# Ledger of designs, part 138: VH-VL binders against q0aze0

Target 1, 268 residues: q0aze0
Amino acid sequence: MKIILVNNRFKENTEKKAQEIAGQLSALNVEVIIDNGLDEPYAGTVDFIMVLGGDGTMLRAARRYGQRAIPVLGVNMGTVGFLSNIEINELAEYLPLILREEYSLEARMMLEVAVFQQQSLLTRVFCLNELLLRSNSPRMLSFALEISGQKLEPYRGDGLIVSTTTGSTAYSLSAGGPIADPQLDAFIVTPVASHIINKRPLVVSPEREISLHLLEEREAIIGIDGQIKMDFGAENRVLIKRAPHPLLMVNLKAKPFFTSIDRSLQRQ

## First folded at step 7 (VH-VL)

Design A37 (framework fv_inotuzumab)
Fold by ESMFold2-Fast, scan of step 7:
Structure A37 (fold): chain C 268 residues (1-268), chain A 123 residues (1-123), chain B 112 residues (1-112)
Amino acid sequence: as target 1 above (268 residues)
Amino acid sequence: EVQLVQSGAEVKKPGASVKVSCKASGYTFTDYAIHWVRQAPGQGLEWIGGINTYTGDTTYRRKFQGRVTMTADTSTSTVYMELSSLRSEDTAVYYCARDESYYDYLSGTFDYWGQGTLVTVSS
Amino acid sequence: DVQVTQSPSSLSASVGDRVTITCRSSQSLVYSEGNTYLSWYLHKPGKAPQLLIYDVSNRFSGVPDRFSGSGSGTDFTLTISSLQPEDFATYYCLQATHWPLTFGQGTKVEIK
């Protein structure tokens, strides 16, 4: 069995813990690859991914490995989050179940984001939460939104979010989007500080293709899961589709989404 | 307009503690981490640590571990840094700085800074 | 800790001069999935530091185009193409790829 341990590059204690866990797994005849984000993603076959950290570390793991249809387990390292399933101090108890493949899987949709300069593909990335288009200056953006070839009236404002249902509790929520059951497959399209009063969040089929481009020369960026940033100008366009594979999240114990989000929102 | 406004200058005796505040406005508080950086007289900038305002997680440079505590109050959009067991070499201007974060991820780019707080230890 | 070395420690220049400051890290700052986390800051006595360049080569909003950044891996450069009176200051690079975050020691740009 081969397991990738994904840890946070900014937390020294996760590196130490990853080494400890690698030692434990090696003693059980499991091959371990540690991924702290500094090297290219591991290119070989792997049986399981264990994410040591919070939701941000899970987002990175999903971008790097989520399209490979392998089980991913979130192990919480003292952060509060929605994408982890067990705590680090519970890992030893659950290791036998992991090694025997005695767990259930929950599928979470992902986005495929393709950025073009005219006819040329510049980059293609996958993400679990969202793409954010935003102004990188005090000036508002003017931009075009197309949904499956249907051209909407131009948008004016600070930006737009195209989110998965998993991402509904992230930036989309802050911008006025709905809370969505993460077991549903849908795109949530949420305007950021629109100057048009009746621009509402849209919930659309995940089979739709969404495209964006600027109508005026402006300083703008696109953000992927809040972790990757790219310049976006009038010569660029972005195409967003459902990714070919969902992220397969491991469930070793029940974690009630709705009561968790309700408590989180009440505490803020 | 993004602003970080820090509390005023402090004069402390050796062995005391100091608590400096950094109040944020003009953006969504929990979308950004706050880091603390100091500059002692005649020296360069030194990173102390940071706090993720969404998760409450902190990370500190090893030399400050055990003496520094960072906290965030979401209701007032304010981050605090408390430094205990003060020594004369802790005399410095302390800055807070904003870093875009996403859950437990920190970008490490300080786009906006507080005005600084002079902490003098001794006289 | 990853060491960050700036050179020179100080330089004297006149208005209109081209100024270059270098920053070297003891380890690669390339993050394989995303950006190289190296930024440049301008600092004047009595004022807060100001972001000039982020992710090696991107100018921060409102920063004049005379400032530019370049480099890769371990070697990075800040260039001021035509020094202006307000540019006499101390400049710092920051690496944020490796914990702990590390500043260079600073480069003071003084009037000749």
Scores: ipSAE 0.509, ipTM 0.796, lowest interface PAE 2.9, mean pLDDT 89

Design A38 (framework fv_inotuzumab)
Fold by ESMFold2-Fast, scan of step 7:
Structure A38 (fold): chain C 268 residues (1-268), chain A 123 residues (1-123), chain B 112 residues (1-112)
Amino acid sequence: as target 1 above (268 residues)
Amino acid sequence: EVQLVQSGAEVKKPGASVKVSCKASGYTFTDYAIHWVRQAPGQGLEWIGGINTYTGDTTYRRKFQGRVTMTADTSTSTVYMELSSLRSEDTAVYYCARDESYYDYLSGTFDYWGQGTLVTVSS
Amino acid sequence: DVQVTQSPSSLSASVGDRVTITCRSSQSLVYSEGNTYLSWYLHKPGKAPQLLIYDVSNRFSGVPDRFSGSGSGTDFTLTISSLQPEDFATYYCLQATHRPLTFGQGTKVEIK
């Protein structure tokens, strides 16, 4: 059995804990691979992924491994997150269940993002929350949005977010998008500070293909799950589709999504 | 307009503690981490640590571990850095700086900075 | 700790000159997802540092186009194509790929 332990590069305590857990698992004849994000993703066969950290660490694990149909467990190392399932102090209790594969899986849709320069593919990435197109200067963007070949009226504003339902509580929420049940599969398309009054968030089928490009020369960036940034100019085009495979999240313990988001909103 | 406004200059005796504040305005406080960077006289910039304002998680440079504490008060959009057991080598201008965060992930890029707080440690 | 070394430590230049500052890290700064966490800052006496370039080559909002960044792996360069009076300052690179975050020692750009 091989388990990947994913830790946060900005938290030394997650590295120490990963080493401690690796030692415990090795004593049980489990092979452990530690992934702190610096090396390429482990390419071999993997049975389970344990994420030691918060939601941001889970998002990185989802980008690296989410398309491989491997169970992924979020283990919270401190403050409660939306994507973790158990606390670190509960891990010893749940390890026997993990090793016997006695858990349920929850499927979460992912985005496939392909960025082109003219006709050439520059990059293809997957993400769990969203793609953000935004201005990288004080100037407003002018851009085109197509949904399954249907050309919408031009957008003018600071940008656009294309989100999964899991991402509905991330950047999309800050920009005025709806809170979506993560059990639903849908794209949420949320304008960022649109100058056009009638540009509303859209909820569309995850079977649709979304295309974005700039209509004038501007300094813009695309952001992926808030962690990867890339320059985006008038000769670039991005295509967004439902990823081929959902992220398989391990459920060892019931987690109350709606009460958690309700408490978060009271914090404002 | 994004602003980080720091508390005023401090003069302390060796062995004392100092607490410097950094008040944020013009953006959503919890979408950005705050880091602390210092510059001692005649020396370069030195990273001390940072705090994720959404999670409350902190990360400190090892040489300050046990002497530095960073806290965030979301009700006032203010981050504090407390440095204890002060030595003459701690005499420096202390800056807070904003770092885009996404949950527990930090970009490590300091886009806006406070004006600086001079802390002088002398007998 | 990852060491970050700037070269030169100081230089003298005139308005209109092309200025090049290099930053070398003791370890690769490449993050496996295609990002390299290296940024450049301008620092003037009595003022707060200012971000110029982030993620190797991206100019921060409002930064003049005479500033550009380039590089990969362990070797990075900040270029000022035509030095202006307000550009006489100390420049710092920062690596954020490895913890702890480490600044270069600084490069002072002085009037010739």
Scores: ipSAE 0.588, ipTM 0.836, lowest interface PAE 2.5, mean pLDDT 90

Design A39 (framework fv_inotuzumab)
Fold by ESMFold2-Fast, scan of step 7:
Structure A39 (fold): chain C 268 residues (1-268), chain A 123 residues (1-123), chain B 112 residues (1-112)
Amino acid sequence: as target 1 above (268 residues)
Amino acid sequence: EVQLVQSGAEVKKPGASVKVSCKASGYTFTDYAIHWVRQAPGQGLEWIGGINTYTGDTTYRRKFQGRVTMTADTSTSTVYMELSSLRSEDTAVYYCARDESYYDYLSGTFDYWGQGTLVTVSS
Amino acid sequence: DVQVTQSPSSLSASVGDRVTITCRSSQSLVYSEGNTYLSWYLHKPGKAPQLLIYDVSNRFSGVPDRFSGSGSGTDFTLTISSLQPEDFATYYCLQGTHFPLTFGQGTKVEIK
């Protein structure tokens, strides 16, 4: 059995904990690969991915490994997030179930994002939460949104978010998007500070293709899961599709999504 | 739109503690981490630590371990930094700043800053 | 800790001058996803620092195009193509790749 431990080496405590867990797993004849972000993603076959950290670390793991159809477990390191399933102090209790493959899997859709310059592909990235298009200056953007070949009336505002249902509680929520059941597969298209009162968030089929391009020369960026940023100009376009594979999240412990989001909103 | 507003200047004696607040507005408080940075007179900027506002998870520079505590109150969208066992060398302007990465303090890039709070430690 | 060193510590310049500030880290700031977490800040007395450049070369919202960033690995540069009166300030680079986060010592740009 081979397990990848994904950790944030920037935090001293997390690095030490990863080494401790790796030692424990090795003692059980489990081969461990530690991915602290320095190396290229491990290219070989693995049986399981354990993410040691918060939601941000899970988003990184999803971009690197989410398309491989490998079970991914989020282990919280003393934080409470939406993407972790168990706490670090519970790991010893659940480890026998992990090794015997006694758990259920929850599929979470991902986005495939392709960015073009003219007709040339610049990059292709997968993500779990969202793509954000936003202005990088005080000037509003004017941009075109096309859904499966259907051209919508031009958008004017600070930007647009194209989100998965998992991402519905992230930046899309902050921009006025709906809270979506993460068991539902859908794109959520949420305007950012649109000056047109009737521009509403859209919930569309995950089988649709979404494209974006600027209608005027502006300084803009696209952001992926809040972690990767790219310049976006009038010569660029982005194509967003459902990724070929969902992220397979390990479910060892019931986590009440709706009460968790309700509590979070009450705290604001 | 985005604003971070800090509490007013403090004067403390050596050995005392100080608690500085940073109230956020114009965005969803729990989406972004808040960091603390200080500048002593005639010195450069020094990172103290950061807090994940959703989870309360903290990370501190080692030299402040045991003396600094960061907390977040989501009901008031306010982050606090408490520094104990104050020394004259802790005299500085203390800034809170928002990490531009919104799920964790991953990028260490500070897009919006509070106005600063002068903390003077004198005997 | 990763050490970040700026050069020069100070410089004198006139309005219209091209100003170059360098920042060198003791270790590579490249992260495996192609990100390099190096940002630049402008700081004036009595005001909060403000973000100018992030991820080596990207201008923050509202930052004039006279500011540009470049570099890779361990060597980074902030350039101001034509210095304006409001640009007399202290400039700091910050590395976010390694914890703890570390600032350069600062470069003071003073009127000649």
Scores: ipSAE 0.240, ipTM 0.674, lowest interface PAE 4.5, mean pLDDT 87

Design A4 (framework fv_inotuzumab)
Fold by ESMFold2-Fast, scan of step 7:
Structure A4 (fold): chain C 268 residues (1-268), chain A 123 residues (1-123), chain B 112 residues (1-112)
Amino acid sequence: as target 1 above (268 residues)
Amino acid sequence: EVQLVQSGAEVKKPGASVKVSCKASGYTFTDYAIHWVRQAPGQGLEWIGGINTYTGDTTYRRKFQGRVTMTADTSTSTVYMELSSLRSEDTAVYYCARDESWYDYLSGTFDYWGQGTLVTVSS
Amino acid sequence: DVQVTQSPSSLSASVGDRVTITCRSSQSLVYSEGNTYLSWYLHKPGKAPQLLIYDVSNRFSGVPDRFSGSGSGTDFTLTISSLQPEDFATYYCLQATHFPLTFGQGTKVEIK
C-alpha cells in the first residue's frame, strides 16, 4: 500500500507529525510519500491520501490529486474544519479500518476552470470550492456572465464567485450566497458587492457552462480556492465546467454538516 | 478605506510581558490573515508570525515559539500579539500587517500595515 | 532557514538615476503550482513599510510605474527606472515560499 501524506508547510508541528506518522506506517509495511506542496504532485500510483491539516490543506490536496479517483481522508490537526473527518488523536483508532478499506466514500463535485487569451488556452485548473473574479483596485468591474450560451445583463461591482456546493460555506457564504447541502451537485453564482441591487445568487445545473469576461479594461484577478491567483484583463475569458471526476472523500465517522454550520454562524 | 491601528508605545522591564493590539477597519476582518513583523534599532525587518483571523490558527517563527501568543477578536476586528519573558533584545518597533491569505494560502503580500508600536525593554 | 541576500547593502544615487537592487535566495522560491512568493517593500524611518511589488513582478495598487520587478527561481531584481526624491529609503525583499518567512537584510538607497 502506498499513501500520500499531505501537510501544511507553514505549521512546524504538522511537519514533525507527518514524519512521525510516516514512520508508524512504514513499520506496518506501508510506503509513504510526504507532500508539503513544494514539489510537483507525486506522479506514481497511490492507494490513499491522508491530509494532515485544515480545510486549506484539503483544498490543495483536491487540486493536486482530486481527478485521480483516489480516496482522500481529512485529519484535523487543530482547528475543526468542514472538510476533515477525524481528529489527529483518533488516527491510531481508525488506522486499521483505513488499511482494511472499511470506510465509505462521499463524492464531491469539482470545478474545471479554463482561462483563455482570445482563443488560446492559457491554463486549466481544477478546484473544490470556487473561482473568484474580483477587482484589484478601488474601481468597480464591469463584466459579462454567460450561462450555456445565455447572455445575462452586465454586472457591475467588485466581482463574482462561481462555487461548488462544497464551497457554499467558504467565500460564497461571506458574499451572501446560500448554504447548500454538499451532497448536491450545482454551481452557485454569487455576486460580490454588486452595484446593481437586483443581482441575486443563482443556483445553476452542474451540466451548464459558465463564461466570464471583462467589458472594460480593469485591474482584476481570478482566484482559485483562495490559493492560486492570476491576472485577468479584458483580453481574457474564463470558462467553468463540472470537472470530469469528483473528489472521493473518506467517511470513517458521521459529521453533522447542518448543525456544524449552524453553530459556526451563531458563533460569528 | 483599509486601516490597521495599533496601540501606543510601551516601556517594560526585563522578564515582563507586553500585549500589543492591532484594530482593523474598512474590510471584512475574517477574509485576511494578520502577521507581525518587528524592527530592532539598527536591524532589518524580522517576521514573528501570523494568525488566520477566521480559524484562529497561528504560525510562529521558531525563536519566538513558547513566548509569543497571537489572538483575534472578531467582534472588535482586533488582533493581539503578546510577547512574554522580555529581554533587552526585544526592544523594537512592532508592526501588524494584512496578508491576502486564505486557509493555508500565503502570498507574502503584506498590503496594508499598522503604524507601528515601539516597545522598549529597560530596567 | 532559507537565506535571502540583497545586493548591494547600500548605494548612493541621484534623482533621475536608474537603480537596480537584487535579491538572492538560498533555495528556489517556486511553489509547485507556479506561484513564486517574493515581494518588495519600501521602508522609511518613523513610517510603516509599504508594499511595492508582489509575486515577483506585480505592481501594487497606486505604486508608480517606475518600479518594476523581475526574476525567477532564486534570483530577483527590483528596478527603479528614474529615482525620485521620495524614493530615498531602505528596500526589503521578502520570501514566503518557505517557512519561516524571511526578509533580506535591506538595501539603503542614499543621496549621492
Scores: ipSAE 0.427, ipTM 0.755, lowest interface PAE 3.6, mean pLDDT 88

Design A40 (framework fv_inotuzumab)
Fold by ESMFold2-Fast, scan of step 7:
Structure A40 (fold): chain C 268 residues (1-268), chain A 123 residues (1-123), chain B 112 residues (1-112)
Amino acid sequence: as target 1 above (268 residues)
Amino acid sequence: EVQLVQSGAEVKKPGASVKVSCKASGYTFTDYAIHWVRQAPGQGLEWIGGINTYTGDTTYRRKFQGRVTMTADTSTSTVYMELSSLRSEDTAVYYCARDESYYDYLSGTFDYWGQGTLVTVSS
Amino acid sequence: DVQVTQSPSSLSASVGDRVTITCRSSQSLVYSEGNTYLSWYLHKPGKAPQLLIYDVSNRFSGVPDRFSGSGSGTDFTLTISSLQPEDFATYYCLQATEFPLTFGQGTKVEIK
């Protein structure tokens, strides 16, 4: 069995913990690859991925490995984690189940984001939460949204979020979007500080294609899962589709989504 | 408008502790980590550490480990840096700076800075 | 720790000059998906530092287009295409690929 351990560059002692876990797994005849983010993603065959960190670390793992149909387990190293299934102090208890492949998988849709400059593809990335289009200056944006070739009236404001259902509790929630059951596949399209009062969040079939472009030259960026930023100008357009493969999240113990989010919102 | 406003200048004796505040306004407090950077007279910028305001996680440069504590008060949108066992070489201007965060991820870019707080340690 | 070295430590220039400042890291700053956490700051005595360039080459909002950043891996450059009076300052690069975050020692741009 071959396992990738993904760790967080901003966690003190994460590398030491990863080495410790790797040693324990090696003693059980498991080959371990540590992905600290500095090298290219491991290209070989992998049976399982353990993410050691919080939700941000899981998002990075999803971008690197989510399209490979490999089980991914979130192991929480901190106090907040919606994408983690077990705590680090529970790993020893659940490890026999992992090695025997005795767990269920929860499929989470991902976005495929393609950014063009004129006719040329600049980049193609995948993400678990969302794409954010936002102004990089004090000036509001004017931009066009198309859904499966249907052209909506222009948007004016600070930006737009195109989110998965998993991302419904991230930037989309902060911008006034709905909380969505992550078991559902849908795009959630949420305007950011729109000057047009009637622009509401949209819930859109995951089979549809969404495109965005600026109507005026502005300094704008597109953000992917809050971690990757790219310049976006009037010569650019972005196409968003459902990714070919969902992220396969490992479920070793019950994690009640609705009571977890309800508890989180009551404490904020 | 985004603003980070720091507390006023402090004069301390060697061995004392100092607590500097950084009050944030004009943005969602928990969407940004706050880091502390100092500049001693005639020296360059030196990173001390940071606090993720969403997770509460702190990271300190090893040199300051055991002497520095960073805390965040979400109700007042204020970050504090306390430095103990002060020495004359701790005399510096201390800056807070914000760093866009996304859960446990930090951008590592300091886009807005506080005005600075002069801490003088004299015997 | 990742060490960051700037060159030169100081330079003298006239208004209108093209200025280049180099930042070299002891190891590659490339992280996931090619992200490189290298930023540049301008600092004047009595003022807070201010962000100029982030993620190697992206100009921060409101920063004049005479400022540009370039580079990859371990070698990075800040260029000021036509120096203005307000540009006489100390410039710092910052790496944030690996904790602890480390600044270069600074480059002072002085009037010739």
Scores: ipSAE 0.572, ipTM 0.823, lowest interface PAE 2.2, mean pLDDT 89

Design A5 (framework fv_inotuzumab)
Fold by ESMFold2-Fast, scan of step 7:
Order: C-alpha cells, then sequence, then structure tokens
Structure A5 (fold): chain C 268 residues (1-268), chain A 123 residues (1-123), chain B 112 residues (1-112)
C-alpha cells in the first residue's frame, strides 16, 4: 500500500507529526510519500491520501490529487474545520480500518477552471471550493457572465464567486450566498458587492459551463480556493465547468454537516 | 475602510511578559489571517508568526517558539500577541498585519498594517 | 532558512531619478501551483509599512504607477520610474514561499 501524507509547510507541529505517522506506517509495510506543497505533486500510483491539517490543507490536497479518484481522509490537527473526518488523537483507533479498506466514500464535486488569453489556453486548474473574480484596485469591475451560451446582463461591482456546494460555507457565504448541502451537485454564483439591482446569487446545474470576461480594462485577479492567484485583464476569459472526477472523501466517523455548520455560525 | 488599531507603548523589565492587541475593523475578521512583524532599533523587519482568525491555528518562527502566544477573540475582532521572558533585544516596534489568505495557509502578502506598538525592555 | 538579500543596502537619489532595487533569494520562490510569493513594502520612520507590489509584479490598490515589480525564480527588481519626494524611504522585499517568512535587510533611498 502506498499513502501520500499531506501536511502544511508553515506548521512545524504538523511536519513533526507527519514524520511520526510516516514512521508508524512504514513499520506496517506501508510506503509513504510526504507532500508539504513545495514540490510538484507525486506522479506515481497511490492507494490513499491522508491529509494532516485543517481545511486549507485539504483544499491543496484536492487540487493536487482530487482528479485521480483516490480516497482522501482529512485528519484534524486540533482546530475547527469542515473537511476533516477524524481527529489526530483518533488515528491509531481508525488506522486498522484504513489499512483494511473498511470505510465509505463521499463524493464531492470539484470545479475545472480554464483561463484563456484570447484563444490560447494559459492554464487549467481544479479546485474544491471556488473561483473568485475580484477587482484589485479601487475601481469596480464591469464584466460579462455567460451560462451555457446564455449571455446575462452585464455585472458591475467588486467581483463574482463561482462555488461548489462544498464551497458554499466558505467565501460564497461571506458574500451573501446560500448554505448548500455538500452532497448536492450545483454551481453557486454569488456577486461580490454588486451595484446592479436584481443581481442575486444563482444556483445552477453542474452540467452548465460558466464563462467570465471583463468588459473594460481593469486591474483584476482570479483566485482559486483563496490560495492560487493570477492576473485577469480584458484580453482574458475564464471557463468553469464541473471537473471530470469528484473528490472521494473517506468517511470513518459520522460527522453531521448541518450540526457542524450550525455550531460554526454561532461562533461568527 | 480596513483598519488595524494596536494598543499603546509598553515599558517592561527583563523577564516580564507583554501582551499587545490588534483590533480589526472594516472587513470580515475571520476571512483574513493576522501576522506579527517587529523592527528593533536600527534593524530590519522580522516576521514573528501569524494566526488564522477562523481556525485559531498559529504558526511561529522557531526562535520565538515557547515564548510567543497569539490568540484571536472573534467577538471583539481582536488579535493578541503575548511575548514572555523578555530580554533587552526584544525592544522593538511590533506591527500586526493582515494577510488576505484564507483557511489555514499563509500567503505572506501583508496588505494592511497596524500603526505599531513600541515595546521597550530595560532594567 | 531561505536568505533574502537586497542590493544596494542604501542609495542616494534626486527627485525625478529612476531607481532600481534588487532582491535575491537563496532558493527559488516559485510555488508548485504557479505562484511566486514575493512582495515589496515601503517603510518610513514613525509610520507602518505599506504594501507596494505583491506576487512579483502586481501593484497594490492605490499604489502609483511609477512603482513596478519584475523578476522570476530567485531574482526580483522593484523599479521607481520617476522618484517623488514622498518616495524617500526604506524598501523591503518579503518571501513567503518558504517557511519561515523572511524579509530582505532593506534598501534605504536617501536624498542626494
Amino acid sequence: as target 1 above (268 residues)
Amino acid sequence: EVQLVQSGAEVKKPGASVKVSCKASGYTFTDYAIHWVRQAPGQGLEWIGGINTYTGDTTYRRKFQGRVTMTADTSTSTVYMELSSLRSEDTAVYYCARDESFYDYLSGTFDYWGQGTLVTVSS
Amino acid sequence: DVQVTQSPSSLSASVGDRVTITCRSSQSLVYSEGNTYLSWYLHKPGKAPQLLIYDVSNRFSGVPDRFSGSGSGTDFTLTISSLQPEDFATYYCLQATHFPLTFGQGTKVEIK
């Protein structure tokens, strides 16, 4: 068995714990690759991915490995999060179940984001939560949104979020989007500080293609899961569609989504 | 508008602890991490560490590990940095700064800064 | 630790001059997902530092267009195309690709 252990490069405690866990797994004849985000994703065949950290570490694991249809387990390192299934102090209890493949999988949709300059593809990335288009200057954006060939009236404002249902509790929520059951497949399109009346969040079929481009030259960026950023100008276009494969999240322990979000909203 | 307002100057004896506050306003507190950076007299800027305001997770530069504690109070949108076992070389202006990264990662782009807090450690 | 070295440590200039400051890292700052986490800050005595440039070449909101950033990998440059009176300050680069985050030692731009 070969496992990728994903940890956060800026957390010394998770780095030490990753080495400790790698040693334990190696003693059980499990081959371990450690991924702290600095190197390119491991290109070989793997059987399982264990994520040590919070939601941000899980988002990175999903971008790097989510399209490979490999089970991914989130192991919380002692902080709040929605994407982990077990706590680090529970790992020893559940490790035999992991090694015997005695768990269920929950599929979470992902976005495929393609960025073009004129007709040329610049980059193609996958993500679990959202794409954000935003202004990076005091001037608001003027931009076009097209959904499966249907051109909507122009948007004016600070930006737009295109989110998965998993991402509904992240940036989209802060911008006024709805909370969605993560087992539902849908795009959530949430305006950021729109100056156009009647611009509401949209919930659309994940089979649709969403296209965005600027109508006026402005300083803008697109952000992926809050962690990847790239310049976006009037000569650029972004195309968003459902990724070919969902992230396969390991379920070892019942973690009710609605109870978790209810508790989280009381903290905010 | 976005503002980070820090507590006032402190004078401490060697071996004491200091707790500096950084109150945020004008944005959703939990969408941004807060970092602490210091500048000793005649020296450059030095990163100390940061806190994810949503999760409460902290990361510290190794030389401060065991002496620094960062906490966030979401009810008041305030981050605190406590530095213990103070030495004369801890005399510096301490700044809090906002990192636009979300979740548990550091982007290290400090877009807005507090005004600074002078901490003087003298016998 | 990844070392970040600025050059020069100080320079004297007149209003209207073109000023260039370089920043060199001991390791590549390219993150595997395509970002390069290198930013530039202006700092004046008695004031908080101010973000000028992020992700190598992007001007922060409200920063005058005379400021520009460039570079890749390990070598980065901040350029001020026509120095103004308010630009006499110390400039710092910051790398955030590798832990711990490290600032350059600073470049002081003084009146000639």
Scores: ipSAE 0.352, ipTM 0.715, lowest interface PAE 3.7, mean pLDDT 88

